VHH binders against WD repeat-containing protein 86 (WDR86). Designs and how they scored, part 14

Target 1, 376 residues: WD repeat-containing protein 86 (WDR86), of Homo sapiens (Human) (q86ti4)
Amino acid sequence: MGGGGSALRVCADHRGGINWLSLSPDGQRLLTGSEDGTARLWSTADGQCCALLQGHESYVTFCQLEDEAAFTCSADCTIRRWDVLTGQCLQVYRGHTSIVNRILVANNQLFSSSYDRTARVWSVDKGQMSREFRGHRNCVLTLAYSAPWDLPSTPCAEEAAAGGLLVTGSTDGTAKVWQVASGCCHQTLRGHTGAVLCLVLDTPGHTAFTGSTDATIRAWDILSGEQLRVFREHRGSVICLELVNRLVYSGSADRTVKCWLADTGECVRTFTAHRRNVSALKYHAGTLFTGSGDACARAFDAQSGELRRVFRGHTFIINCIQVHGQVLYTASHDGALRLWDVRGLRGAPRPPPPMRSLSRLFSNKVGCAAAPLQPA
Short names: E, the ipSAE of ESMFold2; O, the ipSAE of OpenDDE; V2, 0.75 times the mean of E and O plus 0.25 times the DockQ between their complexes.

## First folded at step 4 (VHH)

Design p28 (from d4 with Y33S D99E S100P; framework vhh_surovatamig_d1; at its last look DockQ between E and O 0.46; V2 from the best seeds 0.00; counts 0 for: pae E 6.3 > 2)
Fold by OpenDDE, look of step 5:
Structure p28 (fold): chain B 376 residues (1-376), chain A 122 residues (1-122)
Amino acid sequence: as target 1 above (376 residues)
Amino acid sequence: EVQLVESGGGLVQPGGSLRLSCAASGFTFSDYSMSWVRQAPGKGLEWVATISQDGSETDYVDSVKGRFTISRDNAKKSLYLQMNSLRAEDTAVYYCAREPEYYLGFDSFDYRGQGTLVTVSS
């Protein structure tokens, strides 16, 4: 009877569903974006709301918390930067003509994706759009960024490298690789037969992994545009992806999470227990945490696949999860942020596999005794 | 334009019954799973029930199991929620919601109606 541990805290100050949860780099603060058109900044120490970020004219779709600023994007077609101490709006980024779906802050640049079929990059400080990435035929849903220094120093990469590469996924069934400096489409990744819902980058390997409504994950070389692998075992849309230690974790509408070898595409584990779609996943210290449409979060032993705990309390889909230290954070469309104690879920460090004593390999020197040449 | 219009809400005594209806338009109704969600006063949204495209599969929140029945008529483009043995705790605005073909990460439902108020009071 796995004691569904009670939440440490329930933060229910939002007046609408929470769409996204972002953890600060130092783990001391959380940012939530909500259907109520607001974002809230929270202290992880006590779960108190530190600031109400009010200004959007429609629901907040996504948010990202940085050390010095909070960023939100909205169905009102804008992105906002906020002071994390005062809660004041510092900047409004205007230019998108439809819902802004995702934002990413990197290298003092703000990247955004939108239903207007574009991705954009903005100067964080100036608030001006520096580039528009136009080429998708439908909504741009997801985006990832590879910094210049993570790209190989190949001549082709050098030109591409000045600003890095932006990878976008779209409902048009493609992912695109963009040169940030020029704004040019470097590659169009074609192969999916459904919308690209999620993507993650293996930056050192120059590989993108895309998940799609076609129930496949695909691996791509982002420089050449070549499709490297197709992962075909899911039976529903691939909704979320995470790359950890050369393993790809995928959450799906088929109510499963799968673990794949990134290099081979082999499915090594399937996590089952969800009653609805898997909407979020997070790997932390040997434990896989999941959020689901069944309003439950779960902890699995990532290695064995065993269900360790079910976190019950939400009344609607968990849209996002974060883990820091010994606390799991879950954000739900029920309007609540919940904090959970995840102490004790650390699987006993498996004793290091016994060092196979390398000693036994040396012995079988079968001495080919040279038969003595009998003297003629 | 996609439209969902709920009806059938009202005042009912504890133990009573109501039947909610949702009229759908502007899309191929049979291609989508449909759900009921509710929002009690001062509370967040709560999922109530879901029905598959062809009606072959249904799911319910535990608190309404055995009391509520979700059904659909694809020919009429209508979703229904039969609510029996109503309790004070069932008081809420009930919304008809369309499940998206795919999850975009920020919206569990791509369309939701204006809702119909159900009040369970003695």
Scores: ipSAE 0.358, ipTM 0.739, lowest interface PAE 2.0, mean pLDDT 89
Fold by ESMFold2, look of step 5:
Structure p28 (fold): chain B 376 residues (1-376), chain A 122 residues (1-122)
Amino acid sequence: as target 1 above (376 residues)
Amino acid sequence: EVQLVESGGGLVQPGGSLRLSCAASGFTFSDYSMSWVRQAPGKGLEWVATISQDGSETDYVDSVKGRFTISRDNAKKSLYLQMNSLRAEDTAVYYCAREPEYYLGFDSFDYRGQGTLVTVSS
């Protein structure tokens, strides 16, 4: 009795939970980072492990795969760059004094966030720290980058735009905007009454969207620091966000995903079916894919909200999902990476997202604590 | 300091029963949903069951439905798992786990105990 079937491929070589999954820009390789202290490179063509990346002395917390290099960060307080062809460690980035929980490679720079209450930028090639971003009163969880070419040319904005702007979100309940060239804090985005867990940028509009344990999403002008809008309909922590054109999608501990008009704050759709928190989401070609603490991934038609498929097979929370072409990739703390055929589930075609969309590279997950669970 | 201490594991024949307990300290127990997770030898973690803050809602992985019952006593700050009709595939280390207030990207739960071993063998 088939009811959606098994995964196309199950990749179970890791000896611990998978914390993050990164897909190469060309879609030909996958990178997984694991609690077993290793990362692994996989071919998308046949699902075979191509390399084992050994060297970290604790959990690999996050990873980012580029065409020529893989980047990992770890609870061992380091970041590593690896050769994707040989699997050899090319560079170790030292300086953080606690868990490194997020990284971002953009504009030939490596950004990192840490439990040591700092973010940092590093020269990719030299391994040297270029700037330290200090001022948060607690862990820096998430980050996003606005490149110099995305910023306006006004006299004040040009000074702020030298080297671009880094936006960070923290468990201290604030987000901060930093001038990368100087290391100075440009703005502190105050308003959340709980930890800032997730963050996406609408760089053409110079707007940051932050999601928080206070069950709200807030929109901010990153240049002025002005709070533009508050999105209040969720009944639990906002764990993940994705920005698609002028729509914001949010996944929550209240077991729902909501779709909002970015400009007005109006909630236009609510997606229900999950039995636990929504830990990951990804919009692709008219389909909204979700990952949940109930160990299932799901596909919804984004326009109608109709549930189209449930992907069963994992035995624990799905930490991360990716979609490329006709394949859904799911990574779980059960230690498995699964590949699923999603042909025929795509909705109406849309323009591809901007290259290096931060919503496709960064998401935070939040548990269901503090609120009673409600049936779907 | 948050502590979770599991007990009640042991060797049991197939078809037998066992009751696991977890003593919680260092936090307001009634504010958190609680879970049992297990890890079979050589395998990854598997979620087993979750119970809401007040005990009114429970959920189970399909393989244990009808056989396992999760419960809690908020006055005693204790979590329980009643395991009936045990099978060889239930052999694992069982962990009491607190559901996190928020997930930071590398741990599905913010605290787990040391675990208690359940062995089901003939």
Scores: ipSAE 0.087, ipTM 0.579, lowest interface PAE 6.3, mean pLDDT 84
Fold by ESMFold2-Fast, scan of step 4:
Structure p28 (fold): chain B 376 residues (1-376), chain A 122 residues (1-122)
Amino acid sequence: as target 1 above (376 residues)
Amino acid sequence: EVQLVESGGGLVQPGGSLRLSCAASGFTFSDYSMSWVRQAPGKGLEWVATISQDGSETDYVDSVKGRFTISRDNAKKSLYLQMNSLRAEDTAVYYCAREPEYYLGFDSFDYRGQGTLVTVSS
């Protein structure tokens, strides 16, 4: 009767919800981490499962795929590195005493955040913890890393550049900036009145943007600890953030995505259509893609805010999305990974219809009551 | 100790109605958005409906919109789902769920009850 999904593939091999997905840098492989305690490697060419990664003793919370290695973290308090060719576990990273929530691999270092109130950095190859970052008063939920760079020679900037900076966000309502080389807390970013759920760094890596249950996004100078801006318009928790072309996109429990000028904090656009929280977002080639607790993914023209397409098929919250080439990947707590063809979508808005008359556009049969007059 | 207890499920014929109830205890009920989630035999979890803390905002999956109504009574610490015009495809275990504070994937709900079975059959 005209029923049928726009999905290219439906991958339902997991026996529990999918918590995260990670695409390889070359786009040829995809990694999913699941409540079933496994991770799976998939070929993006045909959507087939290439390897089953078994070994975790509890659900997998997060994963990251590199060209030759897969990394997973788990409620079993461990992180594992896997060979992508064989599916063999190459290393177990032991030391956390509670759920490992997020990991990040950068500059040949493995970073982790945990419900045990610590973040850690590990030697990828040796499997040993290099530093423990202790100071948060509750769970550490999110991480970002600023790589070492050649800074102007000030004592503080020079020390901060050595080994890079780790930024952590916590349920204690703070973000913290850590010197990786020393393990010392360089700054505590105080201002949020609720948990810090999401975090993104601006290049050259000295501005952090944090999203919170307090419904705000805050911009911070990570070297001085100064709060630069507060982004106020959301009416619910800020769950996810993306920074693209000096614009911040935020997904919220208020069922909207908002687009802000990163440098001023001005809200320039609100994307509406979701029936529940916006749990995932990704900008790609002029299109904003979203994943929602209403089980739908959506594609919007990023410039106009126009809803272009609704991707229906999932039955529960979409935890993660990724775009590569002409394919959207959605991972859901319903246990399915779905691949969607997005070739028909264009980031550029359709040209406006030819303007027949300026007078016709200005002429209203009903007088418009003015929007509130702003002071000069 | 947070506890959610669902009731009101049973066998009903197509086109019939059922009202599900959820009794909450161990937390400040009025501080949380609440949801109904279902699981059909052999399938994954499906979100059905959500209601805001004060009950002013409600949302539904398209397949139940116009047929199901979510409501709450904060004084009684209770959540309800009025189900009308039931179909065979509505057959599932229905769970009352407290929306998470943090919205982490594996924490899509802080707490979920034991569920109540709804069977729509002729």
Scores: ipSAE 0.533, ipTM 0.808, lowest interface PAE 2.3, mean pLDDT 86
ESMFold2 (binder alone), look of step 5: mean pLDDT 83; pTM 0.837

Design p3 (from d4 with Y33W; framework vhh_surovatamig_d1)
Fold by ESMFold2-Fast, scan of step 4:
Structure p3 (fold): chain B 376 residues (1-376), chain A 122 residues (1-122)
Amino acid sequence: as target 1 above (376 residues)
Amino acid sequence: EVQLVESGGGLVQPGGSLRLSCAASGFTFSDYWMSWVRQAPGKGLEWVATISQDGSETDYVDSVKGRFTISRDNAKKSLYLQMNSLRAEDTAVYYCARDSEYYLGFDSFDYRGQGTLVTVSS
């Protein structure tokens, strides 16, 4: 429908599809990872390519940008750390035996998930694997990390959370919760009847939300392993998730985004307009942004569900989106990174949600053991 | 092993018609959404059209709406694209693609082989 140019810049230097994009913590740089086997660093001020990161021997599947270093993972079974100033490869993390799908850098630790059925944690500076998380029966697609200081200070939680908790999602239909310090599987989250594709954590509430090819989202207590809620109404795979203000937003192969009350599982809104799967989503300042397999990005009023803008220019699926300041960044399998002016799409900032819901998330349980059974 | 083999491309005059076909093997064809994607010389990939597992739902990029028709025959494990009122800008290599079950970036669409070349010129 779009009435005119929000377009700021088209960056078409990649020679293959872009699989992910990552914004630096300071917002000054952007990193893209591509099927052409390279990653590229871009200035957010003018959209200029600042560095070409060459060395991977197959597709770059994912990337993360930090202030001084860029991290990439690849179908070549490696992870690489790069100097953002020179574009030089500073470190190669070797050990995975199949495609590395996702990485996460947190607290000077590097986490990875792989088609080899393992997740791993590595020393960023030394390049050596610290722990292997083995137990999934198929590919590990997604991961999230909960630091020790983000978890309850109970005897049970303190023991379980030594070194933090890693949560992984797998094509085996489970998510698993791992003790980082020991490498042991603390919990297996069972209930999905299809692959777990996406995962977000509510760290104050120690709740994981998982999206699956079974068309459901499930909420789990990561300490007890209990399934708390099932979100049913999607008619296709749940591909992407975002948690904002006690609301879960889900993008689906059914061509919709749905908004749910995180604490009850009630669907409160459905966003329609997409002609293909919703592959990416981002909430920013009252606006919901989406990326789709129909090659369009869209902006909706998050409260009303009203479509406010269609961003046209890409020719293939949009794999990742980011918003910083007044700019939307879209990365597509067409090989282009596009920058869009989103001034005038701002909604009023929403108040932060209550930090914890003890009654609904079952955070305030008596001890680590179940209550004694009472005879009739 | 998934195999998708495109055919039916060729040289055609502007305003002409062409029918592309794709033969699928190595998977249960009726379980997947299928798409046509194209790549013009010196350009990136472009999604053209998609069709649901049973053929009841179809969608198209705006530039081909009303001109192209996607269809499938699950018994023959075949995907088709009927292209009418062809324009110079439709010149591209056309690939048939299977939607990925995992919707990962590099695996969102599985297209294989060399595709089929469509050239629209005088």
Scores: ipSAE 0.475, ipTM 0.776, lowest interface PAE 2.7, mean pLDDT 86

Design p34 (from d4 with D31S Y33W S52K T58K; framework vhh_surovatamig_d1)
Fold by ESMFold2-Fast, scan of step 4:
Structure p34 (fold): chain B 376 residues (1-376), chain A 122 residues (1-122)
Amino acid sequence: as target 1 above (376 residues)
Amino acid sequence: EVQLVESGGGLVQPGGSLRLSCAASGFTFSSYWMSWVRQAPGKGLEWVATIKQDGSEKDYVDSVKGRFTISRDNAKKSLYLQMNSLRAEDTAVYYCARDSEYYLGFDSFDYRGQGTLVTVSS
């Protein structure tokens, strides 16, 4: 029972805090974005830094790793695309006039949200802005994409031509639903009395869940703009959300994670042990993983709420976590990326979704896969 | 503009005590959770203690629990850290930090002061 049997690797090459971590779809690489103005590409096989991505003129706020390309956004008002083999900058996306907070690559499109009060969509290969989404009265913090196939009663080919819906969350206390093809605001989701910090969509992308500084989560019909439910038990800001098979997990400044039934808003579990805000969360195979401002990551049995493991080693806020295979990845504002062995951890198995529901979901998703990223 | 100014650091012998102060200006102090963070020579930042807006909830890193006490005076817009039973490993620059109202991924603190040096040595 000595401490630290889970620790695999410590990657301390960054000279400033790590703000985000992205794992490649194949799990072979991971990307970190840092306050030091760089991103780093790492091999998951040996923990070695494979590439140093230099070029941003201010701190990197967020990143996303794809199989052949890395994407970063920065307080320097730009987004950059990088070659994962050479570490060379392939494209700079210019136009935002303040900090770029989040990016998302989906349906062969690059989306961004900014403190300049706009969201934008860009051509990945040409670097040109395709649409500007303007209407928020303050910073746009978060975004999510609803693919055309997720909308009911529209034929597949016509949905693809429509280009889908973008959902944005803002410090102005609203979320907005935008038609991607036109740039028009379809709905403004009003009800929160504080900033919208986090946002997730359900499958098939019809319902949005928003977390706010007002200590509530709200569920919205994105087509009608109707507020469906309010989740009211947190005593502090809702910082992060994860939706897993009709369950909502929320991490809060109140130092708890709560698990809710998405359909009713009933709180079914509260996870306590954190000594500061819950800054990151990830569900994996019956285990709930958390990252906290208290510098610890934790693993809980998702069904019982039992604390199973505390991961100690970081000295400062954990900004992002990821789980792939039997490894937990934690990225901290202390400047370190840590890899932890989680092979000994398991949660209660969950039953598979009913066959009819799976059949409907997969039928709706067939042919809606994003076009492959442009070569090079 | 938001300002956080720390004071009260100095040289103290092991087993001694120090009281750190932080003067806040340029924002509604009573609306924010506040924290103390430290950086030992050649080391990264370490979270030390946190206090709720009204002072009703407090928490600490394990190594200082029972030795350090965080407190605040909202009327004076001041944050304090009472440090007792000081050890050589408590030697660090101590920073007053405002917890972010919006968790932006940059960190959980949107402002930090310039710091005050605490040296625990004989």
Scores: ipSAE 0.398, ipTM 0.743, lowest interface PAE 3.2, mean pLDDT 85

Design p37 (from p1, 17 letters changed; framework vhh_7z1x_3)
Fold by ESMFold2-Fast, scan of step 4:
Structure p37 (fold): chain B 376 residues (1-376), chain A 122 residues (1-122)
Amino acid sequence: as target 1 above (376 residues)
Amino acid sequence: QVQLVETGGGLVQPGGSLRLSCTASGFTFSDYEMNWVRQAPGKGLEWLSTISGSGSETDYADSVKGRFTISRDNAKNTLYLQMNSLQPDDTAVYFCARDSEYYLGFDSFDYWGQGTQVTVSS
């Protein structure tokens, strides 16, 4: 129906839900990872599929696009590096024993988190695991990396962070801070009473922000392990986080986004209009973009909280969004990648119609174990 | 507080049948959609089936459709999976999982049981 929307293109070549999308640094290419077991590389200029990345033996959970290489991780327990020009698999990273949920490439190192209760770091070029980070009691869902040069240059901080710090979030209700050089757990961040679903770092402030099924966001000093503050206004799981200019934006199962002062925990703004949870969010040039379980993306004025536009066309939850220039990219569990023109965000659209029942939306989903013990 | 406990796993010959049970406690069972998920050794998690809170709506993965039946008894806080025509490739740990009160984006379940082992071998 998107009669008031600025639809540019629908890319429907995937034969299963899209779990993630990654935009190239130059904005010319986009990578999608799908439940059909493939990743696809797209041209942003014309929306055409440029390469099909085939080789995973189960669905792709996450992906990251760099200038010359694409990285994917999968429920097949592997991570793969691909040549973006040829679509050839250049390297398989083997060792995880369950679903690989997230990856991150930084400082020529590949980090991964897995349902096998570990995080790992790998040499990108050699394909060998450098370190295993073992100690979580359940699935490791999310991770973030703080490089040594991003942390305070004090003798104590330099000793703690010589090789950089990896921060992981788990369904065991904790986040953990790991010394990359030693593989040792430096801190366990305890306080959440539910799974840690999302994590962002304020690297200059050596602060981690964690979002949980317990409906709170918590701020932690990653060097001391101290809980600095709790953000307590959400009424449902905190699913996604973005940190911009000392403001934390949180997307929640309570159908809102909240904006908080990172330094105080004060809620300064609430964005309402979603009919289901907020599954994705992205701040870009004064506009807050959201993706929702109601199959709609939305654009809000970030300062006022005013709804500017609703993007209608998807038929299932939007799992990931990205903005580059004047284009919004939305990737949905409906199997489609959609491109939207975001120029001239004026006028309030009608609210979206109610979406289909929750049970039908979950029929193809695989979750993570909440119990401390998982039989191997 | 919230607990899910699976029982009924074991060793069965190819072509045999098993019924798995999952006993729930610590929440209002009838308010939640429930799921069965399995993990074979060295493989990822595979979603098998879902059932609505009332029991009126069910869905199945194509790999088990026609062979497995999901059901629930809300008076007993118990979820069932009736498995017929079992094959060696059905060998896995079987988990029951509670659908989130809220949709969790990529992760759809907030509580899982410990699992019960099913081995299909001659």
Scores: ipSAE 0.000, ipTM 0.237, lowest interface PAE 14.2, mean pLDDT 83

Design p38 (framework vhh_7zox_3)
Fold by ESMFold2-Fast, scan of step 4:
Structure p38 (fold): chain B 376 residues (1-376), chain A 121 residues (1-121)
Amino acid sequence: as target 1 above (376 residues)
Amino acid sequence: DVQLVESGGGLVQPGGSLRLSCVASGFTFSDYSMGWVRQAPGKGLEWVSDISSGGETDYADSVKGRFAISRDNAKNTLYLQMNRLKPEDTAVYYCARDSEYYLGFDSFDYAGQGTQVTVSS
């Protein structure tokens, strides 16, 4: 059969839906976080489960895999750090009073966002909360971090960016920019008329891009708080964003992905084929990969918009995708992790991206008073 | 506040038909996209079909051409007409309200308790 879409492996060991997946920096391991309250570490070489991470008292919402440590957050209100070799819990981060939705490890710090309306920063090694970021009026769903050295070195920017800037997106319809060193809210980004679901940063341009249930993407100057532009072509919630080479890719409940010029807000391409919402996005080497609520992943030529492959096998929404080398990884609420061979996909040769996105690219979790559908 | 109550499941022979119903309450039914999701014994969730507030329908490849989703907004009721049933259609069928927000664990924010469909000779 071969050629650019063949299933390599089905990993069905989880006893509940998979909410997120994370690749190790070396690409040798995968981490999945599940509704079954566990995370699992997998070898990318053979797809075998290497470790079972048990300890959370409710479902795992998100995870991040580093070289020596795995991080998970949960509806049990905690974040946990795990040893990759033994699967032992090394640290529990306690303080949130509701579901922890997202985490980010950056600049030797652990950041978290929660349904308790706060974001927090923690010492990774000591387990102590360093700062609480309080001010949102509803759930904090997404976050991104900009290091101080990624921002302009003017006196005004240096004052604002002490310890870096944390940007948070909330169901209250705002994003907020926080000075990490002080915990103070530097800016509130107001304009969306619905929940902020996803967020990416263009750190050299000090610009945040937010996607909302109001069907718009908005670009903001994070230093001034100014709304720079509005991207107005989607007809449904903007669920996920990716920033690549001055282009914004957005996945929507309207069943499309759109590609926009980041600097102007002009829509330059629309990718159609999905039967339900586009829940996951990843750009890799000239190919746009998508995951959908229709249980299919897809590969498109990013330049032409041509659909090149449909990956069939999952039975429910694909919550997260990742690409490394010649393999696509898909994690689904059907409880399976699937590995797909993407060799032979004909992408136009492209130079390496000038800048990797330093922010979370995907958000698939919104809501503070809803009962999600779960395996019975 | 939000409630979804499924009915119409049962035992049917291969090639037979069943009609599932779901009565919704606690929200403005006509404003929401609605769907059906199923879970077969020992398997994960499978999306079956959805219908938009405007009446546009979509189906999973496994049921396309055999199942028909419909709604009656005056009765706050969602239907699934299942024709030419196969043993593989044996599952608990859940009525689900599509999320106005994307709720992370799936695209539906509320589901009923389910109704059992068993296709056996």
Scores: ipSAE 0.372, ipTM 0.737, lowest interface PAE 3.8, mean pLDDT 86

